# Designs tried in a protein design chat: VHH binders against Elongator complex protein 6 (ELP6). Part 2

Target 1, 266 residues: Elongator complex protein 6 (ELP6), of Homo sapiens (Human) (q0pne2)
Amino acid sequence: MFVELNNLLNTTPDRAEQGKLTLLCDAKTDGSFLVHHFLSFYLKANCKVCFVALIQSFSHYSIVGQKLGVSLTMARERGQLVFLEGLKSAVDVVFQAQKEPHPLQFLREANAGNLKPLFEFVREALKPVDSGEARWTYPVLLVDDLSVLLSLGMGAVAVLDFIHYCRATVCWELKGNMVVLVHDSGDAEDEENDILLNGLSHQSHLILRAEGLATGFCRDVHGQLRILWRRPSQPAVHRDQSFTYQYKIQDKSVSFFAKGMSPAVL
Short names: E, the ipSAE of ESMFold2; O, the ipSAE of OpenDDE; V2, 0.75 times the mean of E and O plus 0.25 times the DockQ between their complexes.

## First folded at step 1 (VHH)

Design a16 (framework vhh_7pa5_2)
Fold by ESMFold2-Fast, scan of step 1:
Structure a16 (fold): chain B 266 residues (1-266), chain A 122 residues (1-122)
Amino acid sequence: as target 1 above (266 residues)
Amino acid sequence: QVQLVESGGGMVQPGGSLRLSCAASGFTFSSYWMSWVRRAPGKGPEWVSTISGSGGSTSYADSVKGRFTISRDNAKNTLYLQMNSLKPEDTALYYCAKSLYTWFGEPYFDYWGQGTQVTVSS
């Protein structure tokens, strides 16, 4: 996890808020460092994690996790991490190797009904332990990334319905957290992308948007992070707060700078 | 209770300037993005400009870039729109809006003021 990001978010693994949906967004840059942050954060918080990884392999996340001080292999073996590896499972679904309903059924038919098996996989993965010791603090669902569903021809409304069902179960019923990544296409005519981002933004308690640099040849700044806190349960007078920082990504850390500092100084 | 009161509108000749003000009360002004939205006679609302709570980020509609400047004074709970090089096409009722910035560009508005009329004619 990135301690610098935790400082900006005023959180630590032992005092994180519960019942929250966090939207991760990127535009003209790779926001995956935010996913790596939350994955390692919740594993360190001793949470039960269901990770739906639609693009990258388990090996990819495992290598980054080691740099951030977590073993995804051990977390999976002890039952803390349930990992759905989209690329590996996609081969099985497409070639119909599975006879049972598969979480990635939507790969064969891109319609709203096909996301129900994915929702049921999440629900089963994060259900309370029936007979025994619950040694996990709370459940967490991470999705990297929802834009894949749009690319497969799934409508934004169907994706929002899926997120609504997940949120009702994970955040409200189970008092856990959700983190989802979505890419901002930057295309004014991409209506499905706009509907998805708008719908997720209105449901989110925290929005982190990573933006690429528009004009810079500076080697020491990789992008801009916008942070928006939404507190729907608070009086209107304190509901929303926003902040903007420039950032530089390094192997094991991320540096943040207030807007207005010269990148050349740092 | 949220209140937004716009002022500074009036009649001006093409090429002239006006400065609009919006006095905000009933909420923590510095915590919210704020916007200007206008409505020309017989047309729907058009977003004009947005500013972040800190004032560190601003954005403008293409029709006003280079001519209009949005600013805020958080100590006075006041939002401003400096309008230069005014054109007849800028004739509209201008609204101050409490805003949530959406991450694909234009903000969404949860409260609008009563508006102030700007008329640009010779």
Scores: ipSAE 0.000, ipTM 0.116, lowest interface PAE 16.5, mean pLDDT 77

Design a2 (framework vhh_6qgx_2)
Fold by ESMFold2-Fast, scan of step 1:
Structure a2 (fold): chain B 266 residues (1-266), chain A 123 residues (1-123)
Amino acid sequence: as target 1 above (266 residues)
Amino acid sequence: QVQLVESGGGLVQAGGSLRLSCAASGLTFSSYAMAWFRRAPGKEREFVAAISGSGGSTFYTDSVKGRFTISRDHAKNTVSLQMNSLRPEDTAVYYCAAGKFYSLYTPSEYDYWGQGTRVTVSA
C-alpha cells in the first residue's frame, strides 16, 4: 500500500471506515496504481477480499503486490483472497458448455445484460463462514475494471444494476467495502460511459480521479489526483469536498504535491 | 406529462395468481429501469422486483423469488409482474416506479411513481 495516499485519505488499515463504495476513475492515464493500493491496503487490514480482475492476470497483481509488501499467493492459500481471473475464465466459459452457472456466464449470452451469476459469485465468496477457523475483519469487493463490461456490449444500466446489488449485499448487509475502477473515455459522444460514471458518482462515498497531463513535457509529475468525499444523503452545499494533488509514481512509492482544494458540486 | 398507471390488482385466495401491469407514457421507456414496490398497512414501502432498461437483468426480493416474475414489453411500453403462489403476507398496495439509475433499496432514486394498485390475499 502507498502510505502517502493513506496520509491524504487520513486512514490506516486499523481504522478504515466500513460500508463504503469507493469509485476509482482515470482519464488519459493508467489509474491501476490506485487498484494496487486498495488491494494491498485491505489485505493488510485483514479483510476477506473478493477480487474481480476482468483484464489482468493473477501474476500481474502478484508481482506488484510483492513490491507493496503483500503476498497474493499466501492470501489466496489461506482463504483471505478469492480471485476471479476474467481472461482465463472467459476462455472456459466460451469454449466449454457447463450446466452449472459460471460468474462470467454473461459472455455466452447474445444480450450481455445479465450479471446475476457474477453477483452470485461475489455473494458466495464474501458470505460469513460457519466455523471460526479464520475470522476476517470485514468483506471487500474489488473490481478492475467496469469499463470492460461496457466494451463487451453491456449497457450502463445493467452495470449499475450489478453494482447496486453488490452494494446492497457487501456494504449495507455485510458492512463491508467496495472499490471499482472505471475509465473515463473522454469521448463527448460516449453516452454509456457518461451514464455509468454519473450513476457511480452519485452512489460513491469517495471518488479518486487520476488525470493525465495535458502535455508530455513534465518528467517529475505523472498526473493529477482529485479526491472527492461525498455524503449523498445531504444537500449539495454540504454534500461534497474535494482536493487536488499532483503525483509522481515510483516502484514502491508515490509522491503527492498539493495543488488546491474546492467544494465539489454534483 | 409522465404517467405510470397500474392495473390488475384485486382480491385472491392464498395459493392463487394475479398479474399486475403498469403502462408508461410520456417517457423514453427503454431508457428507464422499471420496478415494483409494495406497502402493507402500517409498514414502509419495500422493494419487490425490478427489470433493467434493456430487459436483460431482473432482480427480486428474497420472499418472492421463484413465485413472482417481472417482464417488460417495449412495443406496448408496459412492465408486468406475474404473481404466483400468493400468500396472505403479500397483501399490500403495489406501486410501479421508473428510474434512470436503478437502486434496489432506495425509493428516492426513482424519478416517477404510479398511484398504486391494491392486492388482497385471503387465507
Scores: ipSAE 0.000, ipTM 0.142, lowest interface PAE 15.5, mean pLDDT 78

Design a3 (framework vhh_7pa5_2)
Fold by ESMFold2-Fast, scan of step 1:
Structure a3 (fold): chain B 266 residues (1-266), chain A 123 residues (1-123)
Amino acid sequence: as target 1 above (266 residues)
Amino acid sequence: QVQLVESGGGMVQPGGSLRLSCAASGFTFSSYAMSWVRRAPGKGPEWVSTISGSGGSTSYADSVKGRFTISRDNAKNTLYLQMNSLKPEDTALYYCAKGTYYDFWSGYPFDYWGQGTQVTVSS
C-alpha cells in the first residue's frame, strides 16, 4: 500500500471506515496504482477480499503486491483472497467446458440477467462461515475494471444493477467495503460510460480520480489525483469536500503535492 | 431507517374509486422514484405505476392506464394513487415501493416494501 496515499485519505489498516463504496476513476492515464493500493491495504488490514480481475492476470497483481509488502499467493492459500481471473475463465465459459452456472456466463450472452451469476459468486466468496466466527476483520469486494463489462456489450444499467446488489450485500448486510475502477473514456458521445460514471458517483462515499496532465507528459509529475469525499444519503444542500494533488509514481512509492482544495455544493 | 406506511384501502363496488396514500420516512424522498405494486390473492406481485423523483414523469401498467393516477407531494414525503373505475380484477394488497436506480435482473426490483393496504372490489 502507499503510505503517502493513506496520509491523504487519513487511513491506516488498523482503522478504516466500513460500509463504504469507493469509486476509482482514471482519465487519459493509468489509474491501476490505486487498485494496487487498496488491494494491498485490505490484505494488510486482515480483510477477506474477493477480487474480480477482468483483464489482468493473478501474476500481474502478485508481482506488484510483493513490491508493496503483501503476498497474494499466501493470502489466496490461507483463504483470505478469492481471486476471479476473467481472462483465464473466459476460455472455459466461451467453449462450454462447464455445465454448471459460471460467474462469467455473461461472456456468452449479453443481456441484463447475465451478471447474476457473477453476483452469486461474490456473495458466496464473502459469506460468513457457518460457525458464526469471523476469521477476517470485514469483507471487501474489488473490481478491476467495470469498463470491460461495457466493452463486452453489457449496458450501464446492467452493470449498475450488479453493483447495487453487491453493495446491498457487501456494504449494508455484511458491513464491508467495495472498491471499483472505471475508465473515463473522455468521449462526450459515450452515453453508456457517462451513465455508469454518474450512477456510481451518486452512490460513492469516496471518489479518487487520476487524470493525465494537460500537456501530456513531464518527467517530474505523472498526473493529478482529485479526491472527493461525499455523503450520498445527506440532503443536497450539504457540502462535499474535494482536493487536488499532483503525483509522481516511483518504483515502490508515490509522492503527492497539493495544487488546490475547494468545497463543493451539492 | 426507511419506513413506508400505506393507507386508504377498503371495500368498494365495481365502478367505484379509492385513493391510496403512502407516508415515507428515513430517506430523501424527492431523490427516488416511487412505485405502487400489488399482489392479488394466489398471484405474484404485479407492478402498477411509477413516478419520478421530481414528479415530472409517470408510467403505468397497461391494465390500469386511463383509470389510475400516481402523484406525489415531496414537501410532505407522501405518495398517492388515485384509483377510478375499479374492477374486481383490481382486488389486491397494494404496496408502496421505494425505487432503486437499476433493478431489472432481480426478482424484486423494489427496496423497502411497506406493509401494504388491502383493496377489495366486489359486488
Scores: ipSAE 0.000, ipTM 0.096, lowest interface PAE 19.9, mean pLDDT 77

Design a4 (framework vhh_vobarilizumab_d1)
Fold by ESMFold2-Fast, scan of step 1:
Structure a4 (fold): chain B 266 residues (1-266), chain A 122 residues (1-122)
Amino acid sequence: as target 1 above (266 residues)
Amino acid sequence: EVQLVESGGGLVQPGGSLRLSCAASGSIFSINAMAWYRQAPGKGRELVAGITSGGSTSYADSVKGRFTISRDNAKNTLYLQMNSLRPEDTAVYYCARDLGYYDILTGYFDYWGQGTLVTVSS
């Protein structure tokens, strides 16, 4: 996990808030470091984690996790981490006749709009179990990434319904957390992407948006992170709180600079 | 406490229309899937129509094209507009709330109202 990001978010693994939906967004850059941060953070917090990885392999996350001080292999073996490897599973679903529904069955019937098997997989992975396992602090669902579902022909409304039911189960019923990544296509004509981002933003308590750099004189800055704190159920009299930081990513750390206070500005 | 109160039922002739309402209290209406069920004498309860928090709708084949389900989250009210009513639509209609179940067509509903009677006859 990145201690520097924890400092910006005023959180630690032993005192994290529960019942929260965090939206991760990236635009013209790779926001995957935010996914790696939350995965390692919740594993260190002794949470039960269901990870829906729709593009990258287990090996990809395992290598980065090791650099961040967590063993995904050990977490999976002890029942702390349930991992759904989407791209690998898609090949199996397409090329094999199966009697039982697979969590990714919608890949075979893309226009059906039915994400129920995926939701049921999440619910089963995170339901409380008492026998034979260590007690975990609370459940967490991570999804990397929802934009893949739009690319596969799922409508934004179907994806939002899926997230709504996951939120009702994971955040409200089970008192856990959700973290989802969505790519901002940057295409003004991409209506489905806009509907998905707007719908998720209205449901989110925290939005982290990684943006590619605009042309400037800073040499060791890889992008900008916008942090938006929301309270979706609060009265209209309250306003959202937002902050912007420039960042530099390294193998085991990330450095943040308030906009206009980076070393290059001094 | 959560309470669902149906209204709008009555006697109507074939081909007529009725609008049913369900007032919800004691819970956050806007986040729950809602449904209308019906039960004719001597038969089990049948799902008529469902609506998610986001507004996606589902209908039984027997009512598709004739009935419209809608919700008003600001008023915590669920509606069922019934057009072109037929004698086979005669039943007690129940409002139901689903908490945490994804598939509204086969969902498990945790709260039910007392029902409102709809009779379609001359």
Scores: ipSAE 0.000, ipTM 0.131, lowest interface PAE 18.5, mean pLDDT 76

Design a5 (framework vhh_gocatamig_d2)
Fold by ESMFold2-Fast, scan of step 1:
Structure a5 (fold): chain B 266 residues (1-266), chain A 121 residues (1-121)
Amino acid sequence: as target 1 above (266 residues)
Amino acid sequence: EVQLVESGGGLVQPGGSLTLSCAASGFTFSSYALAWYRQAPGKKRELVAGIYSGGSTVYMDSVKGRFTISRDNAKNSVYLQMNSLRAEDTAVYYCAAKPYLWGSLFEYDYWGQGTLVTVSS
């Protein structure tokens, strides 16, 4: 985990809130460091983690995890981490008939938008164990990334329904947390992307947006991170707070430089 | 620098029409939701109309069917076409921009300075 990011978010593994949905977004840059942060954070918090990796391999996350002080291999072996590797399984789901429902069954149906098998996989992975040897603090669902579902033709409404069911189970029923990554296409004609981002932002307690700088990459600054805290029950002036930082990603750390703070307004 | 510059305000008679324009610079316009707010004397600012980056729109109930919000990403501009104006529409109208992901449409990162619309007989 990046301690510098924890400092900005005022959190530690032993002091994290529960029942929360965090939306990670990137625009014209790679926001993957945020996914690596939360994955390592929740593993260090002794949480039961279900990680739905729709593009990258287990090996990709395992290598970065080692640099951040966690072993994904050991976490998986002890039953703390349940990993669904989407790209590796795609050929079997798309090109070979299967009798039993597969979590990635939606890859087989071009127009279905049916994510129920994926939801069932998440529910089973995070269901409490009655009296198992391992005891975990709370469950966490991580999804990297939801934009691939739109690329496959799922439709934003179907993806939002899936997230709603996951949130009802993971956040409300099980008092756990969810973290999802969505790419902001920046394309005015991409209505599905806009519907998805709008729907997720309404459900989110925290939004982290990594974006490319207008001046582009340089030696000392790699991008800009915008942090939006949401408090739906507070007056409008205090309900949402926005902060902006420039960042530099390093091998085992991230440095942040104050860029500005956007006040909440009516 | 980020700028939002409103224009098109003025004095009109009840039942008249007016088009407000907002020209934006200094940010990736196509990625932002844009909105028009208004504030009458002694009242808080209220959302009149909003348009998301993908083109979907929202309107307050009292202006539905009378006002139309639109955007032109090539010109970095957002517009509010106001028809069948009423005395109650008299207010300073503000242009606002927010990254699509920032949650509530009612809170915006960037604001213009406003343009006055007076509806009077």
Scores: ipSAE 0.000, ipTM 0.147, lowest interface PAE 16.2, mean pLDDT 78

Design a6 (framework vhh_7sr4_2)
Fold by ESMFold2-Fast, scan of step 1:
Structure a6 (fold): chain B 266 residues (1-266), chain A 120 residues (1-120)
Amino acid sequence: as target 1 above (266 residues)
Amino acid sequence: EVKLVESGGGLVQPGGSLRLSCAASGSIFSIYAMGWYRQTPGKQRDLVADITSGGSTKYGDSVKGRFTISRDNTKNTVYLQMNSLKPEDTAVYYCAAHTSYWLPRGYDYWGQGTQVTVSS
């Protein structure tokens, strides 16, 4: 986890809030460092984590996790981490007959009903267990990333319904947290992307948006992070709940600077 | 990209009822969180009630138990049922659609307003 980001969010693994939906967004940059942050954060908080990884492999997250001080292999072996690997599972769903519905059934048929098996998988992964080898603090659902569902032809309404049911179960019923990543395509003609982003923002308690710089990367600044805290369904009344920082990503850390005070400007 | 048109306002006696409607056109209605706000001359707009795309509702303390917000996504309409009206409820009522948290606040869509007057 990035201590520097925890400092900006005024949180630690021992005092994290529950019942929250966090929206991660990126535009013209790679926001995956935010996903790595929350994955390592919740593992360090002793949470039961269901991770739906639709693009990258387990190995990808495992390598980064090691640099951030967590072993995904050990977490999975202990039953703390349930990992759904979309890319690897796609071959089985598309090319082989399944006796039971697969969580990634939506890869086989492009319709809204195909997200029900994914929801059922999440519910089963995070349901309370009275007995077992380990006891975890609270459940967490992470999804990297929802934009894949739009790319496969799922409508934004179907994706939002899926998130609504997940939120009712994970956040309300089980008193856990959700973190989802969505890409801002930047395409004015991409109506489904806009609908998904706007719908998710209305449901979110915390929004973190990573933005590419107009001039691209430089040695000292890699992008900007906007942080918004809010109550869902209420329009934000003031900009004082929104903070913008420039950031520089390093191998094991991230540095943040107030806009105009970065090393590149000084 | 979204146009909001309010209707149903008017004059009513204390203790009476009114139902306001807000019809939306343009972008997909079902995705937006919708709200009702009211404004008295010289004061800022106050939240009366809001409803998420999933139907979860919130109310201002002064109207809780008397007003009910609802939506019909097949008709692209949000409603405000107002019961047990009081003279203090007299205001222009505005419908709003919140579009994005990373866009400036001025990008929220607002209707033109409908007058509600509670007097005899």
Scores: ipSAE 0.000, ipTM 0.135, lowest interface PAE 15.4, mean pLDDT 77

Design a7 (framework vhh_lunsekimig_d3; at its last look DockQ between E and O 0.01; V2 from the best seeds 0.00; counts 0 for: pae E 10.6 > 2, SAP .719 > .668, placed apart)
Fold by ESMFold2, look of step 2:
Structure a7 (fold): chain B 266 residues (1-266), chain A 120 residues (1-120)
Amino acid sequence: as target 1 above (266 residues)
Amino acid sequence: EVQLVESGGGVVQPGGSLRLSCAASGFTFSSYALYWYRQAAGIERELIASITRGGSTNYVDSVKGRFTISRDNSENTMYLQMNSLRAEDTGLYYCATRLSPYFGLSYDYWGQGTLVTVSS
């Protein structure tokens, strides 16, 4: 996990707030370092993690996790991490001759719009399990990434329904956390992407947006991060606060440089 | 999924008796305490009886001596035997439990309730 990001978010694994949805968004840059941050963060927090990984292999996340001080292999073996490997599972589902229930069975269907099996996978992975003594601090769902679902033909409304059901279960009922990544395509003709981004933003308590920089900035700066806290439980004066930082990604860390707070309107 | 299903409610005359059941599923029944709550019209839900995993019972004063809570761990069922019923016992009766599957967290589960009406 990235210590400097924890400082910007005023959090640590020992003191993280619960019941929250965090939206990770990137525009014309790769925001996946944020996924790796939260994965390592919640594993270090001794949370039960369900990770819906739709674009990268387990080995990919495991290699990065090792650099950040976590063993995904050990976490999976001890039951802390439930990992859905989307690429591997998609191949298995598409090429199987027999038909059986699967979290990604929508890949076999003629029409989009049914993410209930994926939600049931998440619910089963994080449901209360009686083991005599509690083992984990709270449940967490990570999804990398929801834009893959749009690319596979799901509608934005179906994806938003899926996230709503997950929030009701993971955040509200189980008092856990969710972190989801969505790409901003920047394409004016991509209305499904806009619907998804707007809908997720309204449901989120924290939005982290990684984006490309204006030309002529320092050579060793990889992008900027906008942090928007959506605090509906706060007085109106303090409801939404946004901050902007520039960042540089290194092998085992990310450095952040203050750009200054944005006014309430920009 | 955790489920609690009440049954046995109905209409009974004052002084009569009624036996409620709560069928439980989706958790290790024998590991948790169980509770009966009562809700009269316009009143907040109140705890009336509890039973620990070991079978120790507790009652509020208004039902003590008249109601008996029990559990059968082999059938995953809790019971409430209600004797000497009074008009003020009329209400919805809920069974409940609290599970703690995560360190430092607890989750409350409720049945949908069964109606008991004590009428003259």
Scores: ipSAE 0.000, ipTM 0.301, lowest interface PAE 10.6, mean pLDDT 81
Fold by ESMFold2-Fast, scan of step 1:
Structure a7 (fold): chain B 266 residues (1-266), chain A 120 residues (1-120)
Amino acid sequence: as target 1 above (266 residues)
Amino acid sequence: EVQLVESGGGVVQPGGSLRLSCAASGFTFSSYALYWYRQAAGIERELIASITRGGSTNYVDSVKGRFTISRDNSENTMYLQMNSLRAEDTGLYYCATRLSPYFGLSYDYWGQGTLVTVSS
């Protein structure tokens, strides 16, 4: 996890808020460092994590996790991490007979955008009927990334329904957290992307948006992070708050700067 | 589906004895603490005895030395042996358990209750 990001968000693994949906968004840049941050953060918080990884492999997250001080292999072995590897699972759904509906069963049905099996997978992973003595602090659902579902032909409404069902179970019933990544296509004609982003924004307590710079990457500044709090962590008398920082991503850390105060200028 | 079913209540004279049973299903009985609560005439339920998964027991002062809570993990049953009963012990007796799937989240489960009346 990135301590610098935790400082901006005024949080630590021992003091994290519960019942929250965090929307991660990226535009013209790679926001995956935010996913790696929250995955390592919640594992360090001793949370039970259901990770729906729709495009990247377990190995990809495992390598980055090691650099951030967590072992995904050990977390999976001890039952803390339930990992759904979407690309591999999609192949299995298309080419193999199954006894029960697969979480990605919607890939087989040309005329039905049904994400109910994916929701049932999440529910089974995070709401065990009986696990004995509690071992974990609270459940967390991470999804990297929802844009893949749009690319596979799912409508934004179906994806939003899925998120609403997950939020009702994970955030409201189980007092856990959700983190989802969505790519902003930047395409004015991409109506489904706009519907999905607007719908998720209205459901989210915290929005982290990573944006590419107007002039592209440079060695001292990699992008801009906009933080939008829709419900402040403290009991608030005031409306939601917004903050913007330039950032530089490094191997094990990230640096944040106020706009126009990067090391290259100062 | 979690179920708790009490039995063994009845009418007994002061100084008498009763043994209450609580048959449990729908969860791993041996992994959870179990509780006996007492409720008199619509007053809020009072915890009178508890037993941990390891067998450690605790009692409210008014029943110490008179009541004994025990569990049989092979039969998924909890017991309350009540000796030297007093008129003040009259009430509905409920067995209960608390399932905590996560450290910050607990669900309380109760049986329907069994009536104990201590009267001459």
Scores: ipSAE 0.367, ipTM 0.658, lowest interface PAE 1.6, mean pLDDT 83
Fold by OpenDDE, look of step 2:
Structure a7 (fold): chain B 266 residues (1-266), chain A 120 residues (1-120)
Amino acid sequence: as target 1 above (266 residues)
Amino acid sequence: EVQLVESGGGVVQPGGSLRLSCAASGFTFSSYALYWYRQAAGIERELIASITRGGSTNYVDSVKGRFTISRDNSENTMYLQMNSLRAEDTGLYYCATRLSPYFGLSYDYWGQGTLVTVSS
């Protein structure tokens, strides 16, 4: 996890809030560093994590995890981490169609399928253990990246329905947290993407949006991060609080600074 | 000022039908997607139906085959035809629109809602 980001979010692994949905969004940049942050963060918080990874491999996340002080392999072995590798699973679904049920079995369907099997996977992965002492603090669902589901032919409303069921189980019933990544294509004509982003934004308590700079990638500033805190109980006009920072990604850390106050410029 | 006004709610028996309306003003109606949300007691507001600028519709599974969303751009009005109503459909129904489509953040406008009660 990135200490500076924790500071910006005013949180620590031992004092993290529960029952919350965090939306990660990236546009014209790679926002995966945010996913790495929260994966590491919640593992360090001794949470049971179900990670639905639809873009990157387990190996990729494992390498970065090591840099951030967590072993995904060990976490998986001790039952703390349940990792669904979408890329590998997709291959299994295509070439081993007789295997039922499968979380991504909708890929076998001729028509637009449903995400119920995926939900069942999540629910099973994060269900409380009936025997023995509670080993973990609270459950966490991470999803990387919901946009992939759209690319695979799922409708935005279907994806939002999936998220709603997950929220009901993970956040409300189990008092856990959810973190989901959505890629913003920036295409105003991508109506499905807009519906998904809008729906998720409305449901989210915290939104982190990573954006590329208009000037492109440079040595000292890699992008900007907008942090938006949302208060669902307040009127829409004044319920949001937002801050914008620029960031620089390093090998094992990320630095943040106020927009327009880059050390390179000062 | 953007305004959305829902109407058509009421009390209906299971299996019955209702038609909700949403009258919109204060923005170019035809240029934006529209949404129906509902909120049951003790449950967070949920998206149940959407209609794009081009008229494409989407529904949550629980209302598929029973609810139909439509829009009349000439009247700046969106509709929700609800058939085969169930007790689980009880709640406040809201229409919504998003006026900031470029940044993927929610800048939604909502109506005051109309109450739908399905009870035997």
Scores: ipSAE 0.019, ipTM 0.316, lowest interface PAE 6.6, mean pLDDT 88
ESMFold2 (binder alone), look of step 2: mean pLDDT 86; pTM 0.850

